# VHH binders against Abasic site processing protein HMCES (HMCES), part 91

Target 1, 269 residues: Abasic site processing protein HMCES (HMCES), of Homo sapiens (Human) (q96fz2)
Amino acid sequence: CGRTSCHLPRDVLTRACAYQDRRGQQRLPEWRDPDKYCPSYNKSPQSNSPVLLSRLHFEKDADSSERIIAPMRWGLVPSWFKESDPSKLQFNTTNCRSDTVMEKRSFKVPLGKGRRCVVLADGFYEWQRCQGTNQRQPYFIYFPQIKTEKSGSIGAADSPENWEKVWDNWRLLTMAGIFDCWEPPEGGDVLYSYTIITVDSCKGLSDIHHRMPAILDGEEAVSKWLDFGEVSTQEALKLIHPTENITFHAVSSVVNNSRNNTPECLAPV
Below, E stands for the ipSAE of ESMFold2; O stands for the ipSAE of OpenDDE; V2 stands for 0.75 times the mean of E and O plus 0.25 times the DockQ between their complexes.

## First folded at step 11 (VHH)

Design m66 (from s4 with T98A; framework vhh_8cml_1; at its last look DockQ between E and O 0.56; V2 from the best seeds 0.00; counts 0 for: pae O 4.0 > 2)
Fold by ESMFold2, look of step 12:
Order: structure tokens, then C-alpha cells, then sequence
Structure m66 (fold): chain B 269 residues (1-269), chain A 121 residues (1-121)
């Protein structure tokens, strides 16, 4: 996973993240650093995107089932990184392979501290290579959405009102992530950054690409992944597997240039 | 610092052979697809061959099939292109490229500076 869409206005995104805490109480996640949220149809590594994490990371004795939403840098910067500039990091930390997560210091250390997060997106993009050529077909990949009015899928809307209803009820893609906190050696604010865990692709996606993000399908999976106070690393890792509950459609090459931030990026072709 | 350094180019007569090498450093070689591309003067860079991170799968352009063989040695962080039955149309600068296997994108992540291959009588 190297490109996502996360375009919803902050208030719509927040409402889409409604959840129940351990006691069954309905809640919205509390924002940290909301001014760093930069919505776009076309997010790339090094950009900030919103993630969910446990309140317990920020408050002594907090209920670990309560959620914070915060923008974090995509591309985990390990806490032990010694250079002054994160762009000097020579390791690719956009994704973390599930099969080696406990062998890589960049990921094992924060995971051992319970630094698990849920990475939010409308969906993600992957490029299918055309055999024998340099041509690539991009796809937008996302959770199946509940149909409304018999025609509630992406690209079915004829008017702004119908398009608005699609996104008001959009089920956000929820990907398993690991984050870390880096203190710049010259001082300044702590940098929060994340990586997305990847797994072998499910059968439905194997023709597009052989890897996919580890998707947390449903409230129970999301809650267990986030709750480092009650769910051990060993138990949390059991949540990391491919899912067939995923859909996709081909999109135009407009998405190729990460500067293109329009609905056309994810529109079916 | 990522580096891809091609070598092995040169002048060869039609029907001859060359073996190109690309030495890689600055990244985890075993995590990357490796490819070869070529560019003739005044033309766009075109695909020649691709090999998977493990070496278990290959792909070739129509012009390369049956004549060229891509291979890799992960212990040496090197990818090779064995070019046989060379034709004047194969003349150009040959580039190696790398792309992370874990996710895809619109283009390759890293490119070398290229090595010249000239096929002329």
C-alpha cells in the first residue's frame, strides 16, 4: 500500500469513526493536532493522514478502549533515528511486512510498546502491471459499501446531492498500523509517524498485486488492535491476515501524479 | 544513498552477445523487483525485462523474448541481462530500475545512470 484516498472533511471523517467503548458507550474519537489533517483524494508517503490510537498513549490511567484520532506522517521514523532530518532515513518504512515484523527493529520496538494504530482511508490504490510492457492499470480498492436507493456505489451519482450521500455513509477502510514517536536531536515537536502492515493478497486481489494492507474488518478487530492495555502483542498479531471482504474498480491514470487531488482519481473508468 | 550502477555495455556486431550487470546498494535488494529498460536517441525509454525479488518470475518485452535473459544474484546485490542475437534495433542506453515488491506505483522507485550498447557493423 503506497497510495490512499482520505478526502472527507474533518467533521464527516469524525462521524464515520463513531465507536463503542468497552462499556458499550457510543463515542466519537477525540482529535489531536486537527490542523495537521490534509484531506486529499491522492495521499502519498511522507504526507500526514489520520490514524486512530488508544487514549492510554496520552493519558495516565485512561480507559484504553477510548480512541484518539490524530494525523501522523506516513513512513515510520524510528525513535532511535539519530539524524536531524527524517528524509535521511534510508529504510523504506511505508509498509511493514507481517511475516518479519518481530525481526525488524524499526517495527518490533514500537510494537512491543503497544504502539498500534488504525490507519484510515476512503480506500487505497494499486497499479496492476501489464505483462510484457511498461503499462500499468491503477485500481481503487475499498470496503464494499451498503447500497442506498438501489444505486449507491461510487460513480453512480448524477448530482452533488447523491454524491454527498454516498460519502456521508462511507465505510472507511481500516488498516492495521504501527506508529513510533521520534524526538528530533536538535529539539522541536515529537514526530508521530506510522507504517501500514501488509500481508499476502487475498484471491480477489491477486491479479492486481501480490500484497495488500492488513485490513481490520469490523469493530471487534479494530477495538482489539487498538487496545494495548488489554490485548497483548501476541493476541493482536492474530488479527493480521488477508480478507476477501474487499472490492475494487479500475481508475484513470489521473491518480498517477500525486499532485492531482480530484474526485476523478477514484472514479470508475 | 541508493545507487544502481550499470556496466558491461559496449560495441558489438549484429548477431553478437553482451552481458550487462547492475550493482545495487543503499536498499534491501531482496525486497525489490529489478528491471531493464532501454532508450534509443530521440525515443522514449522502453521496457526490456523484469525479474521478481526472489528471481522466481520473469517478464520480457516482445522484442527481448527468446534473445535476452534477466537474472539476479541476491547475495551479490546484482541483476544481469544476457543479450544474445543482438540487432541494430537493440542499440541504446540500457538502464536498470528497482521497485519495492510490497506495493505498486505508477513508476519504478530507483533508476541507474545507464550503460551504452551499440550494435553496428
Amino acid sequence: as target 1 above (269 residues)
Amino acid sequence: EVQLVESGGGLVQPGGSLRLSCAASGFTFDDYYMGWFRQAPGQEREFVALISWSGGSTDYSDSAKGRFTISRDNAKNTVYLQMNSLKPEDTGVYFCAAELYDYSGPSYDYWGQGTQVTVSS
Scores: ipSAE 0.498, ipTM 0.792, lowest interface PAE 1.9, mean pLDDT 90
Fold by OpenDDE, look of step 12:
Structure m66 (fold): chain B 269 residues (1-269), chain A 121 residues (1-121)
Amino acid sequence: as target 1 above (269 residues)
Amino acid sequence: EVQLVESGGGLVQPGGSLRLSCAASGFTFDDYYMGWFRQAPGQEREFVALISWSGGSTDYSDSAKGRFTISRDNAKNTVYLQMNSLKPEDTGVYFCAAELYDYSGPSYDYWGQGTQVTVSS
């Protein structure tokens, strides 16, 4: 996964992240660094995206089922990194393959510390390779949305009004991530950054691409992934597998340029 | 510094074989898809072959299918192109390219300088 969409206004995003804590109480995640949230239809590595993480990461003795929402840098910067510039990292940390997660120190160590997060997105983009050619067709991939009688498929939203309704009730894609905290050698703010765990693609997606983000489907999966206080790494990793509960549609080449940040990025062609 | 260095090109007769190598450095090789492209004189660069990071998936152009085999050795940070049954039409500069596992678009991230392959009687 090298491109996502996360364009919802902060308030809408927050509401979309409503959850029940372990006690069954309805809650909204609290924001950390809300000013770093930059909505975009076209999120690329090194940009900030909102993730969910357990409150226990920030507050001692906190209920680990409580969630915080925080923009983090896409592309994990390991805590041990000694250069002053994260861009000097010589290995790809945009994704973490599930099959090698325990083999790479950059991911194993933070994972062992319980630094699990859920990366939020409207969906992600993937490019289908045309066999025998260098041409690629981009697709927007997301959770199936509940068709309300009035809200056609993303493709059927004929009116701006209908679009707004669609997004107000949009089920966010929830991807499994690992985050780390990096302290710049020269001082400054602690950098929170994340990687998206990837798995083999589901059968439905296999024609587009053979790999996909590890999607956490449902509140239970999300809760277990986040709750590092109660759920061990071993148990959490059982949640990492392909899911067939996705849909997709072809989009225009507009998304190819990371500078393009318009609704056309995810619009059906 | 990222480097892709192609080798193994040369002059070969029709029906002959060549094995191209591309040595990669300066990046995490096993995180990338590797590809071969070629460019004939006066023509656009064209796709030849692609291999996934693990080597479990390959793709070929129609012209390459059945004749060319792409492979990789991640321990050596090298991608190979075995070319059999070469034809004059296969003549061109062959380029090695690297693409991130996480597809960021239609463009490859890194390119080699190319190696000349000439198929002539």
Scores: ipSAE 0.028, ipTM 0.502, lowest interface PAE 4.0, mean pLDDT 89
Fold by ESMFold2-Fast, scan of step 11:
Structure m66 (fold): chain B 269 residues (1-269), chain A 121 residues (1-121)
Amino acid sequence: as target 1 above (269 residues)
Amino acid sequence: EVQLVESGGGLVQPGGSLRLSCAASGFTFDDYYMGWFRQAPGQEREFVALISWSGGSTDYSDSAKGRFTISRDNAKNTVYLQMNSLKPEDTGVYFCAAELYDYSGPSYDYWGQGTQVTVSS
């Protein structure tokens, strides 16, 4: 996964993340640095995206089932990185392969500290490669959406008008992530950054791309991934696997340029 | 920093052979698909060949099939293009490109600056 859409206004995004804590109380996640949230139809690595993480990461005696929502930099900068400029990192940390997560120091260390997060998006984009050519077809990939009175289920057959109504009840894509905290050696604000864990694609996506993000399908999976106070690394990693509960449609080449930030980026072609 | 440096281009007669090399640095080479592209004057950049991160699969344009062979040496961080039975239509600047296999994008992640191949008498 290397391109997402996360365009909902902050208040709409917050309500879409309503959840129940361990005692069954309905809650909204509490924001950290809300002014750093930048909605976009076309988010690339290096930009900030919203993630959910346990309140216990910030408050010593907090209930580990309570959630914070915070913007973090996409592209994990390890806590041990000693250069002054994160762009000098010699390897790509946009994604973390599930099969080697415990072998790579950059991911193993924060995972051991319980630094698990859930990366939020409307959906993600992948470019289908055509054999024998350099042509690529972009697709927008997202959870199946429930029909409402004011909108139908989304799909390639829906008109552009109907797509505008779907966002009121949009089910956000919830991807398993790992984050780390980096303190610049010459001082400055702590940088929070994340990576998205990836797995082999499911059968439904195999014709588009052979890899997919590790999707946490439903509140039980999301809750267990976030709750590092009660759920061990070993138990949490059992949640990391391909899922078939996903849908997609082809989109236009407008999405190719990451500077394009309009609804046309995800509209069906 | 990431760098892809092509070499091995030159002037060759029709029917001749050339072996191009692309030396990669600044990234984890064996996590990337590696490709070769070419561009003739006044033409679009076109796909020539592709090799998977492990070397287990390859793909070729119709014009390259049967004449060109792509290979890689992960211990040396190098990808190669062996070009046989060269013809004037193969003339162009040849570019090395790298794409992380973990996700796909609208284009390759990294590009070299190219090496000139000229096929003429």
Scores: ipSAE 0.633, ipTM 0.827, lowest interface PAE 0.9, mean pLDDT 90
ESMFold2 (binder alone), look of step 12: mean pLDDT 81; pTM 0.815

Design m67 (from s4 with E99D; framework vhh_8cml_1)
Fold by ESMFold2-Fast, scan of step 11:
Structure m67 (fold): chain B 269 residues (1-269), chain A 121 residues (1-121)
Amino acid sequence: as target 1 above (269 residues)
Amino acid sequence: EVQLVESGGGLVQPGGSLRLSCAASGFTFDDYYMGWFRQAPGQEREFVALISWSGGSTDYSDSAKGRFTISRDNAKNTVYLQMNSLKPEDTGVYFCATDLYDYSGPSYDYWGQGTQVTVSS
């Protein structure tokens, strides 16, 4: 996963993240740095994306089942990084492979501190290798959505006009992430940054790409991944596996250039 | 730290053969797809061949099918391109490439410096 769509206005995004805490109370996540949230149909590494994380990371003695929503930089900057400019990090930390997460210092250390987050998106893009050519076919990949008379069947058969109607009740993609906190050596604000954990692709996606993000399918999985106060690293890692509960459709090459930020990026071709 | 080093290019007559090698270092070679591309003067890079992480699947451009064979030796961190029945139109700089990121993109991010293949009488 190296390109996403997360275009919902802040209020719509917040309502889409409604949840129940450990006591069964209905809640909305509380925002940190909401001004840093920039909706886009075409989000690349190094941009900010909204993530969910436990309130306990910010408030000592907070209920670990309560959630904060905060924009974080995509591309984990380890807490031990010594340079003044994060772009000088020589490793790509856009993704963290599930099979090596406990072997890589950049990921093992924050994971040991409970720095688990859930990365939010409308969906993500992958580029299918086309036989006999240097060109690739982009696909938009997302959770199956509830069908209504107005939204109909969502997919390649639908017109772009139909896509404008589906966002009010869109089920956001929820991906398992790890974050870290980096303090600039010369002072300044703490940088929060994240990586998306990846797994082998499911059968449904294997023809598009051989890897996929670790998707947390449903509120039970999301809650357990976030709750570092009650769920150990060992137990949380059991949630990291491929899922078949995913759908996709081909999109135009407009999405190839990360500067393009229009609904055409995810519209079916 | 990541390095791809091509070798095996040269000058050959039409109908001749060459075997290109790409030595990879700085990453877990047997976890990633490896590809070969070529570029003639004034043209964009053209896809030639692709091999999966295990060697279990391969893909070829139409011009390469039946004449070229891509293979890999994961114990040696090396990918190969065996080129048979070479034609003047196969002339170009041949590049080894990989997506070291655990995601696909519009194009490859890592390239070797290339090895020149010239097919002429």
Scores: ipSAE 0.237, ipTM 0.631, lowest interface PAE 2.4, mean pLDDT 88

Design m68 (from s4 with S57D; framework vhh_8cml_1)
Fold by ESMFold2-Fast, scan of step 11:
Structure m68 (fold): chain B 269 residues (1-269), chain A 121 residues (1-121)
Amino acid sequence: as target 1 above (269 residues)
Amino acid sequence: EVQLVESGGGLVQPGGSLRLSCAASGFTFDDYYMGWFRQAPGQEREFVALISWSGGDTDYSDSAKGRFTISRDNAKNTVYLQMNSLKPEDTGVYFCATELYDYSGPSYDYWGQGTQVTVSS
């Protein structure tokens, strides 16, 4: 997973993240750095994406079941990184393989510190290799959505006004992530950055790509992954596995260029 | 509240040994990585050693490798740094650290008060 869509306006995104804390109190996540959130149909590594994380990461006496939403850089910069420029990292930290996460010090250290987050997206893109050519077919992959006359489906929208109804009740994709905090050696603001954990592709996606993000399907899984105050690393890792509860459709080559940021990127072909 | 209390520092001759201890309280010690860092006057804080929550994995800086050993006793909520073959360049304040959110604000590694290690003739 190297490309996502996360285009919802901030207020719509916030409402889509409504949740219940440990006491059953209905809540909206509290924003940090909301002005750094940039909606896009075509998000690539090194850009900022919204993530959910426990309030306890910022506030020592906070209820660990309460949630913050914050934009973080996609591409984890380990806290131990000694150079001045994060783009100079010797290896790609866009994704973190589930099978080696406990063997890679860059990932197991923040994981051991409880630095778990949930990466939010409308869905993600993958490119299917076409046999006998150098061409690839892109697909938009997302949670099955509840179909109503008001929400409809992506393919049913005939105009921008109708497209808005598709997104009003959209179920956001919730991907398991690990984040870290890096302090620049020359001073400046702490950099929060994340990686998406990846697993073997499920049967339903195997013809498209051999890997998929570790998707947290439902509020129970999301809550357990985020709640580092009550759920140990060992227990949280049991949530990391492929899911079949996913759907997809082919999209046009418009999405190939990360500069293209229009609804056409995820429209069915 | 979370507390980390370092001890065991002192003055030693080059080639000597010291064992540092860090007593932890106020959190579930068995669930967190523990580390040792040091800082000499006028220098940046430097990583020394790291140990996983179970003790099954350790990591060392190049300067510490082969001379220092990190260990932990989860029954006593204590992490240790055994330092052998000490050199003058090992002089500094040694800090015990873990990831716990001790204050409101951005995420921080929690640091103890430190223990002074001086290696001189």
Scores: ipSAE 0.000, ipTM 0.123, lowest interface PAE 17.6, mean pLDDT 82

Design m69 (from s4 with T28E; framework vhh_8cml_1)
Fold by ESMFold2-Fast, scan of step 11:
Structure m69 (fold): chain B 269 residues (1-269), chain A 121 residues (1-121)
Amino acid sequence: as target 1 above (269 residues)
Amino acid sequence: EVQLVESGGGLVQPGGSLRLSCAASGFEFDDYYMGWFRQAPGQEREFVALISWSGGSTDYSDSAKGRFTISRDNAKNTVYLQMNSLKPEDTGVYFCATELYDYSGPSYDYWGQGTQVTVSS
């Protein structure tokens, strides 16, 4: 995963993240730095994206099942990074392989501190290799959406008007992430940054790309991944595996240029 | 700085063999897929072979299947292409390429300068 869409207005995004704490109380996640959230149909690494994380990361005695939503930089900057410019990091931390996460210091250390987050998106993009050429076909990949009279379903039969209504009840993609906190050596604000854990593609996606993000399918998986106060690293890692509960459709090459930020980026062709 | 340096090309007769190498530096080599592509005079660059970060998965173009073998040595930051039963149609500049870790993009992000393979009598 290296390109996403997360375009919902803040209010719609917040409601889409409604959840129950361990006492069964229905809640909305509380925002941290909401002014840093920038909706986009075409988010690339180094941009900020909203993530869910446990309130216990910010408040010593908080209920670890309560959730904060915060924009974080995509591309994990390890806490030990000693240079002053994060863009000078010599390795790509956009993704973290599930099979080597416990071997790589950049990921093992924050994971050991319980720095697990859930990365939110409308969906993500991957480019299918076209044999015999350097051309690629982009696809928008997302959770199957429940068909309702108000939202409709995305497909070739849907009108442009149906596309607008689909977002009212959109089920956000929830991807397993790891974050870290980096303190600039010359002072300044702490940088929160994340990586998306990746796994082998499921059979349904294998013709598009050989890897996929580790998707947390449903509230039970999301809750266990976030709750570092009650769920150990070992138990949380059992949630990291491919899923077949995913769908996709081809999109136009407009999405190729990360500067393009319009609904055309995810519209079916 | 990501660098890919190909070597091992040359002139060979039909039916001969060549082993290409690609030395990688500037990134965590064992976290990336590595691919081989080729470009014949007047033609588009075409896919030849791909190997996963661990070496556990490989993929080949139809023209390469059964004749070429891609492999890697993660301790040496090197990917190889063993080419057997070479044909005149295999003539071209062979490029080593990689894309950003674990995701696809509109195009491969990193390419070597290429190594010339000529198959003729």
Scores: ipSAE 0.294, ipTM 0.682, lowest interface PAE 1.9, mean pLDDT 87

Design m7 (from m1 with E102D; framework vhh_8pnl_2; at its last look DockQ between E and O 0.75; V2 from the best seeds 0.00; counts 0 for: pae E 2.7 > 2)
Fold by ESMFold2-Fast, scan of step 11:
Structure m7 (fold): chain B 269 residues (1-269), chain A 117 residues (1-117)
Amino acid sequence: as target 1 above (269 residues)
Amino acid sequence: QGQLVESGGGLVQPGGSLRLSCADAGFDFSSYDMAWYRQAPGKERELVARITSGGYTNYADFVKGRFTISRDNAKSTLYLQMNSLKPEDTAMYYCAAGLEYDDYDYWGQGTRVTVSA
């Protein structure tokens, strides 16, 4: 996973993240640094994306089931990194393989501190290799959505005109992430940055790409991944596996250039 | 054919030079770490050189000072400049790209380098 869409205006995104805490209280996540949120149809590594994380990371004795929403840099900078410039990091941390996460110090250490987050997106993009050409076919991959009128799920085969009407009730893609906090050695604000955990592709996506993000399907999985106060690392890692509850459709090559930020990036061809 | 396409291999005499290229005309790899691996006859595949998306380079001890890895993100091309070539450098050379720590999801089919008088 190396490209997402997260284009919803801040208020629509916030409402899409409505949840219940452990006590059953209805809540909206509280924002940190909301001005750093930049909606885009075409988000690449190094850009900021919104993530959910437990309130307990910021407030001592907070209820660990309460959620904060914060923009974080895509590309985890480990807390132990000693250089002044994160671009000088000696390896890529855009994604983290589920099968080696406990073997890599950059991921094992923050995971041991409970630094689990849920990465939010409209969906993500992958590029399918096309036989006999030098081009690839991009696809937009997302949770199945309900139809605008109460008639069932909207899928890849549905009319493009239906897309404009679904954003008010769009079910956001919820991907398992790990974050870390890095203090610049010469001072300045703490940098919060994340990686997306990846797994083998499910059967439905295998013809597009052989890897996929670890998707947390439903509020129970999301709650358990975030709640580091009650759910151990070992228990949380049981949530990391391929999922089949996903759909997709082919999109225009306009998405190939990460500078393009228009609805055409995710519109069905 | 893999997703990355290598070129520039060939036959060269000891002490000679070659420049390998790895190109992708349809995809932007600028955010990816990229690497050159090689596999000599009867040996396992080994890392030759890598370059991060931020430009950090790392080399295997056996090529340090002789090989230079570089990238041109505008052309979506990775290079390996090989100088002072030795018979021990004879191998298939593979291009790789990935978004994970020391792990690569995209591989080319390889280009053959033979160093022989």
Scores: ipSAE 0.617, ipTM 0.804, lowest interface PAE 1.3, mean pLDDT 88
Fold by ESMFold2, look of step 12:
Structure m7 (fold): chain B 269 residues (1-269), chain A 117 residues (1-117)
Amino acid sequence: as target 1 above (269 residues)
Amino acid sequence: QGQLVESGGGLVQPGGSLRLSCADAGFDFSSYDMAWYRQAPGKERELVARITSGGYTNYADFVKGRFTISRDNAKSTLYLQMNSLKPEDTAMYYCAAGLEYDDYDYWGQGTRVTVSA
């Protein structure tokens, strides 16, 4: 997983993240650094994307079921990293294989500190190589979406605004991530950064690519992954597996160039 | 378009040099780790060299300082400078790209290198 879409305006994104706390009460996540959110149809590694994490990471004795939403750098920079330039890491931290996560110091250490996050996106892109050709077919991959719930809601002429109504009700893809906090050796702001955990692809995606992000399907999975105050690392890792509850469609090659930030990136072809 | 394309292979005499290139115009690989693999007839594909997005390199033992992997991140182009070539280096050479060690999402179709008199 090396490309996502996360294009919703901040207020729409925030409402899409409505959740229930441990007492069953409806809440919205509280933003940290809201002005640093950079929406785009075409997010690549090293860019910032919003993640969810427990309030307990920021406030002593906070309710660990309460959620913060914050932009973080894609590509985990370990807290122990000693050089001033994160590009000097000796291996890529864009993704983290679930089967070796406890063997890599870059991921084991923050995971042991409960530094679990949920990476938010509209969906992700993956490229299928077609045998016998020089072309790759990109796909946009996302949760199945709820059809407009009640017949008869639309009785007026069609308009471009119908597209926006689809996105107001969009179910965000929720991927399991690990984050760390790096203090640059020469000073400056602490860098928050994340990796996306990967697993073998489910059967439905295996013809596109052999790996997929670890998707947290539903509020129970999201809550358990985030709640490091009540859910141990060992219990949380049981949430990491492929899911078949996923859908996709082919998209144009416009998405190949990471500078293209247009709705065409995810439009069906 | 949309696939890694290797070039620069060919026939060379022992002791000679070749420079392989790998590019994918229009696809941004600047955040990817890249690698060269090779495969001789009847053998398994084996790693030759890898380079991280930040420039950290690893080489197979058989390289012994003869090959140099490099990249131009602005052009998303990967290179393999091969010097002091030996007949044992005869193989199909493949370019690969990935976002995690040993997880290569993209592969080229290969370029043939033949070392003989």
Scores: ipSAE 0.440, ipTM 0.739, lowest interface PAE 2.7, mean pLDDT 87
Fold by OpenDDE, look of step 12:
Order: structure tokens, then sequence, then C-alpha cells
Structure m7 (fold): chain B 269 residues (1-269), chain A 117 residues (1-117)
């Protein structure tokens, strides 16, 4: 996964992240650094995206079932990194393969500390190789959405009004991530950054791309992944597998350019 | 994102030089680790050189300073300058791009390099 969409306004995003805590109380996640949230239809690595994480990471003795929402840098910078420039990492940390997560120090260490997060997105993009051409067809991949009587398929949103309705109750894609905290050697603000855990693609996506994000499907999976206080690493890792509960449609080549940030990026062609 | 397309391969004499290029007009390279691999007939594909998104380079032991990997993000092009070529360098050379640790998601079709007297 190298591109995502996360364009919802902050308030809409927050509401979409409503959850029940361990006590069954309905809650909204509290924001950390809300000003760092930059909505975009075209999110690339090194940009900031909102993630969910347990409150226990910030507050001692907090209920670990409570959630915080925070923009973090896409591309994990490990805490032990001693260079002043994160770009000097000798390996790419945009994604983390699930099968080798425990073999890589950069991912194993923060995971062992319970630094699990849920990366939020409208969906993610992948490019399918077209046979016989040098062109790749991009696809937008997301959770199936509930068809409201008035809101046709994302493809049928012929009017701006219909488009807005589609997003009012959008089910966000919830991807399993690992985050870390890096303190620059020269001082400054602590950098929070994340990697997306990847798995082999489900059968439905296999023709598009051979890898996919580890998607946490449902509140239980999300809760267990986040709750590092009660759920062990070993148990959490059982949640990491391909899912067939996804849908996709072809989009225009507009998304190819990371600078393009318009609804056209995810619109069906 | 387009297809990675390798170019610059060909027939060269021992001691000669070639410059390979890998380009994708629709591919934003800036976030990707890039690499050159090669596969000789009857041999496994092997890493030749890699360059991270940040510009860190690493080379296989057999390169011994003969090859230089570089990238131009503005042009979305990867290069492999190959000097002092040897017959054992004869192979299909592949460009690769990836966002995962030590893994590459995108591959070119390859360009053939033949070193022969």
Amino acid sequence: as target 1 above (269 residues)
Amino acid sequence: QGQLVESGGGLVQPGGSLRLSCADAGFDFSSYDMAWYRQAPGKERELVARITSGGYTNYADFVKGRFTISRDNAKSTLYLQMNSLKPEDTAMYYCAAGLEYDDYDYWGQGTRVTVSA
C-alpha cells in the first residue's frame, strides 16, 4: 500500500470513529495534534494520516480500551534511530510484512511495547498491470458501504449532493499499523510515525495486486488490536490476515500524481 | 503508476561500460526504494544494487565499485552505471521498486546485458 485517501473533515472523521469502551459507553476518540490533520484524497508515504491508538500510551493508568486519534507520519522511524534525518533510514518502513514483523527490529521492538495503531482511510489505491500495455490501471479499494436508498453506488453519485451523502456515513477502512516514537538527536518534538502491516492479497484482489494492507474488519478486531493492555502481541497478531470483505472500482490516472488532491482521485471511471 | 521499463542493455566487450535506465512516466519514485537485480541463465535472480528513497546505496559484493546506482526523482528514473564489465555480468537486468523492508512490489520486464569478446 503506497497511497490512501483520507479526506473527511475532522468532525466527520471523528464521528466515524465512534466506539464503545470496555464499559459499553459510547465514546468519540480524543484528538492529539488535530492541527496536523490534513485531509486528502491522495495520501502518500511521509505524509501525516490519522491513526487510532490506546489512551494508555499517553496516560498512565488510563483505560486501555479508550481511543485517541492522532495524525502520524506514514513511514515508521524507529526510536533507536540516531541520525538527525529520518530519510537516512537504510530500509523502507512504509509497510511491514506480517510474515517478517517479528524478524525486523524496527517493527518488533515497538510492537513489543504495545505500539499498535489503526490507520484510518477512506480506502487505499493499487495499480493493476494491464496486459499488453505499459500502463497500469489504478483501483480504489475500500469496505463495502451500506447502500442507502438515496445513495447509489459511489459510481452513481451523479450530483454533488449525492456525493456528500455517500460520505456522511462512510465506513472507514481500518488498517493494522505499528507506530513508534522518535526523538531527534538534536532535540525537538517527538515524531510519531507508523507503518502499515501488509499481507498477501485476498482472492478478490489477487488480480490487482499480490499484497494488501492487513485490514481489521469490525469493532472487535479494532478494539483488540488497539488494546495492548489486555491483548498480548501474540493474540493481536492473530488478527492479521487477508480479508475478502472489500470492494473496489477503477479510478482515473489522476491519482498517479501524488500532488493531485481532488475527488476525481477516487471517482469511478 | 505506469510500468517500470528498463533500457540501456546491449552487447559490450569486456572492460566496456553500459548505463541502464529504468523509468515509469506515471510512477512517483520519491517514496520507493529502488533496486537493480540480475538473472543470468540458469542462475537465481540476485541483487545488484539498491537505493533507498533517501538515497542510501548498497551494492552486492561482486560489484566491487564497478557499478553505481543513482536516481532522479524529478524524472522518475533509476540508473545503473556499469563500468569494467565482465563476461560474468551477462544477465537480464531488472528494475524493482518497493515500499516494504527488503521487498519489492513492482518489477520491470528487464533489459539484457551481454558481455562478450
Scores: ipSAE 0.571, ipTM 0.801, lowest interface PAE 1.1, mean pLDDT 91
ESMFold2 (binder alone), look of step 12: mean pLDDT 82; pTM 0.829

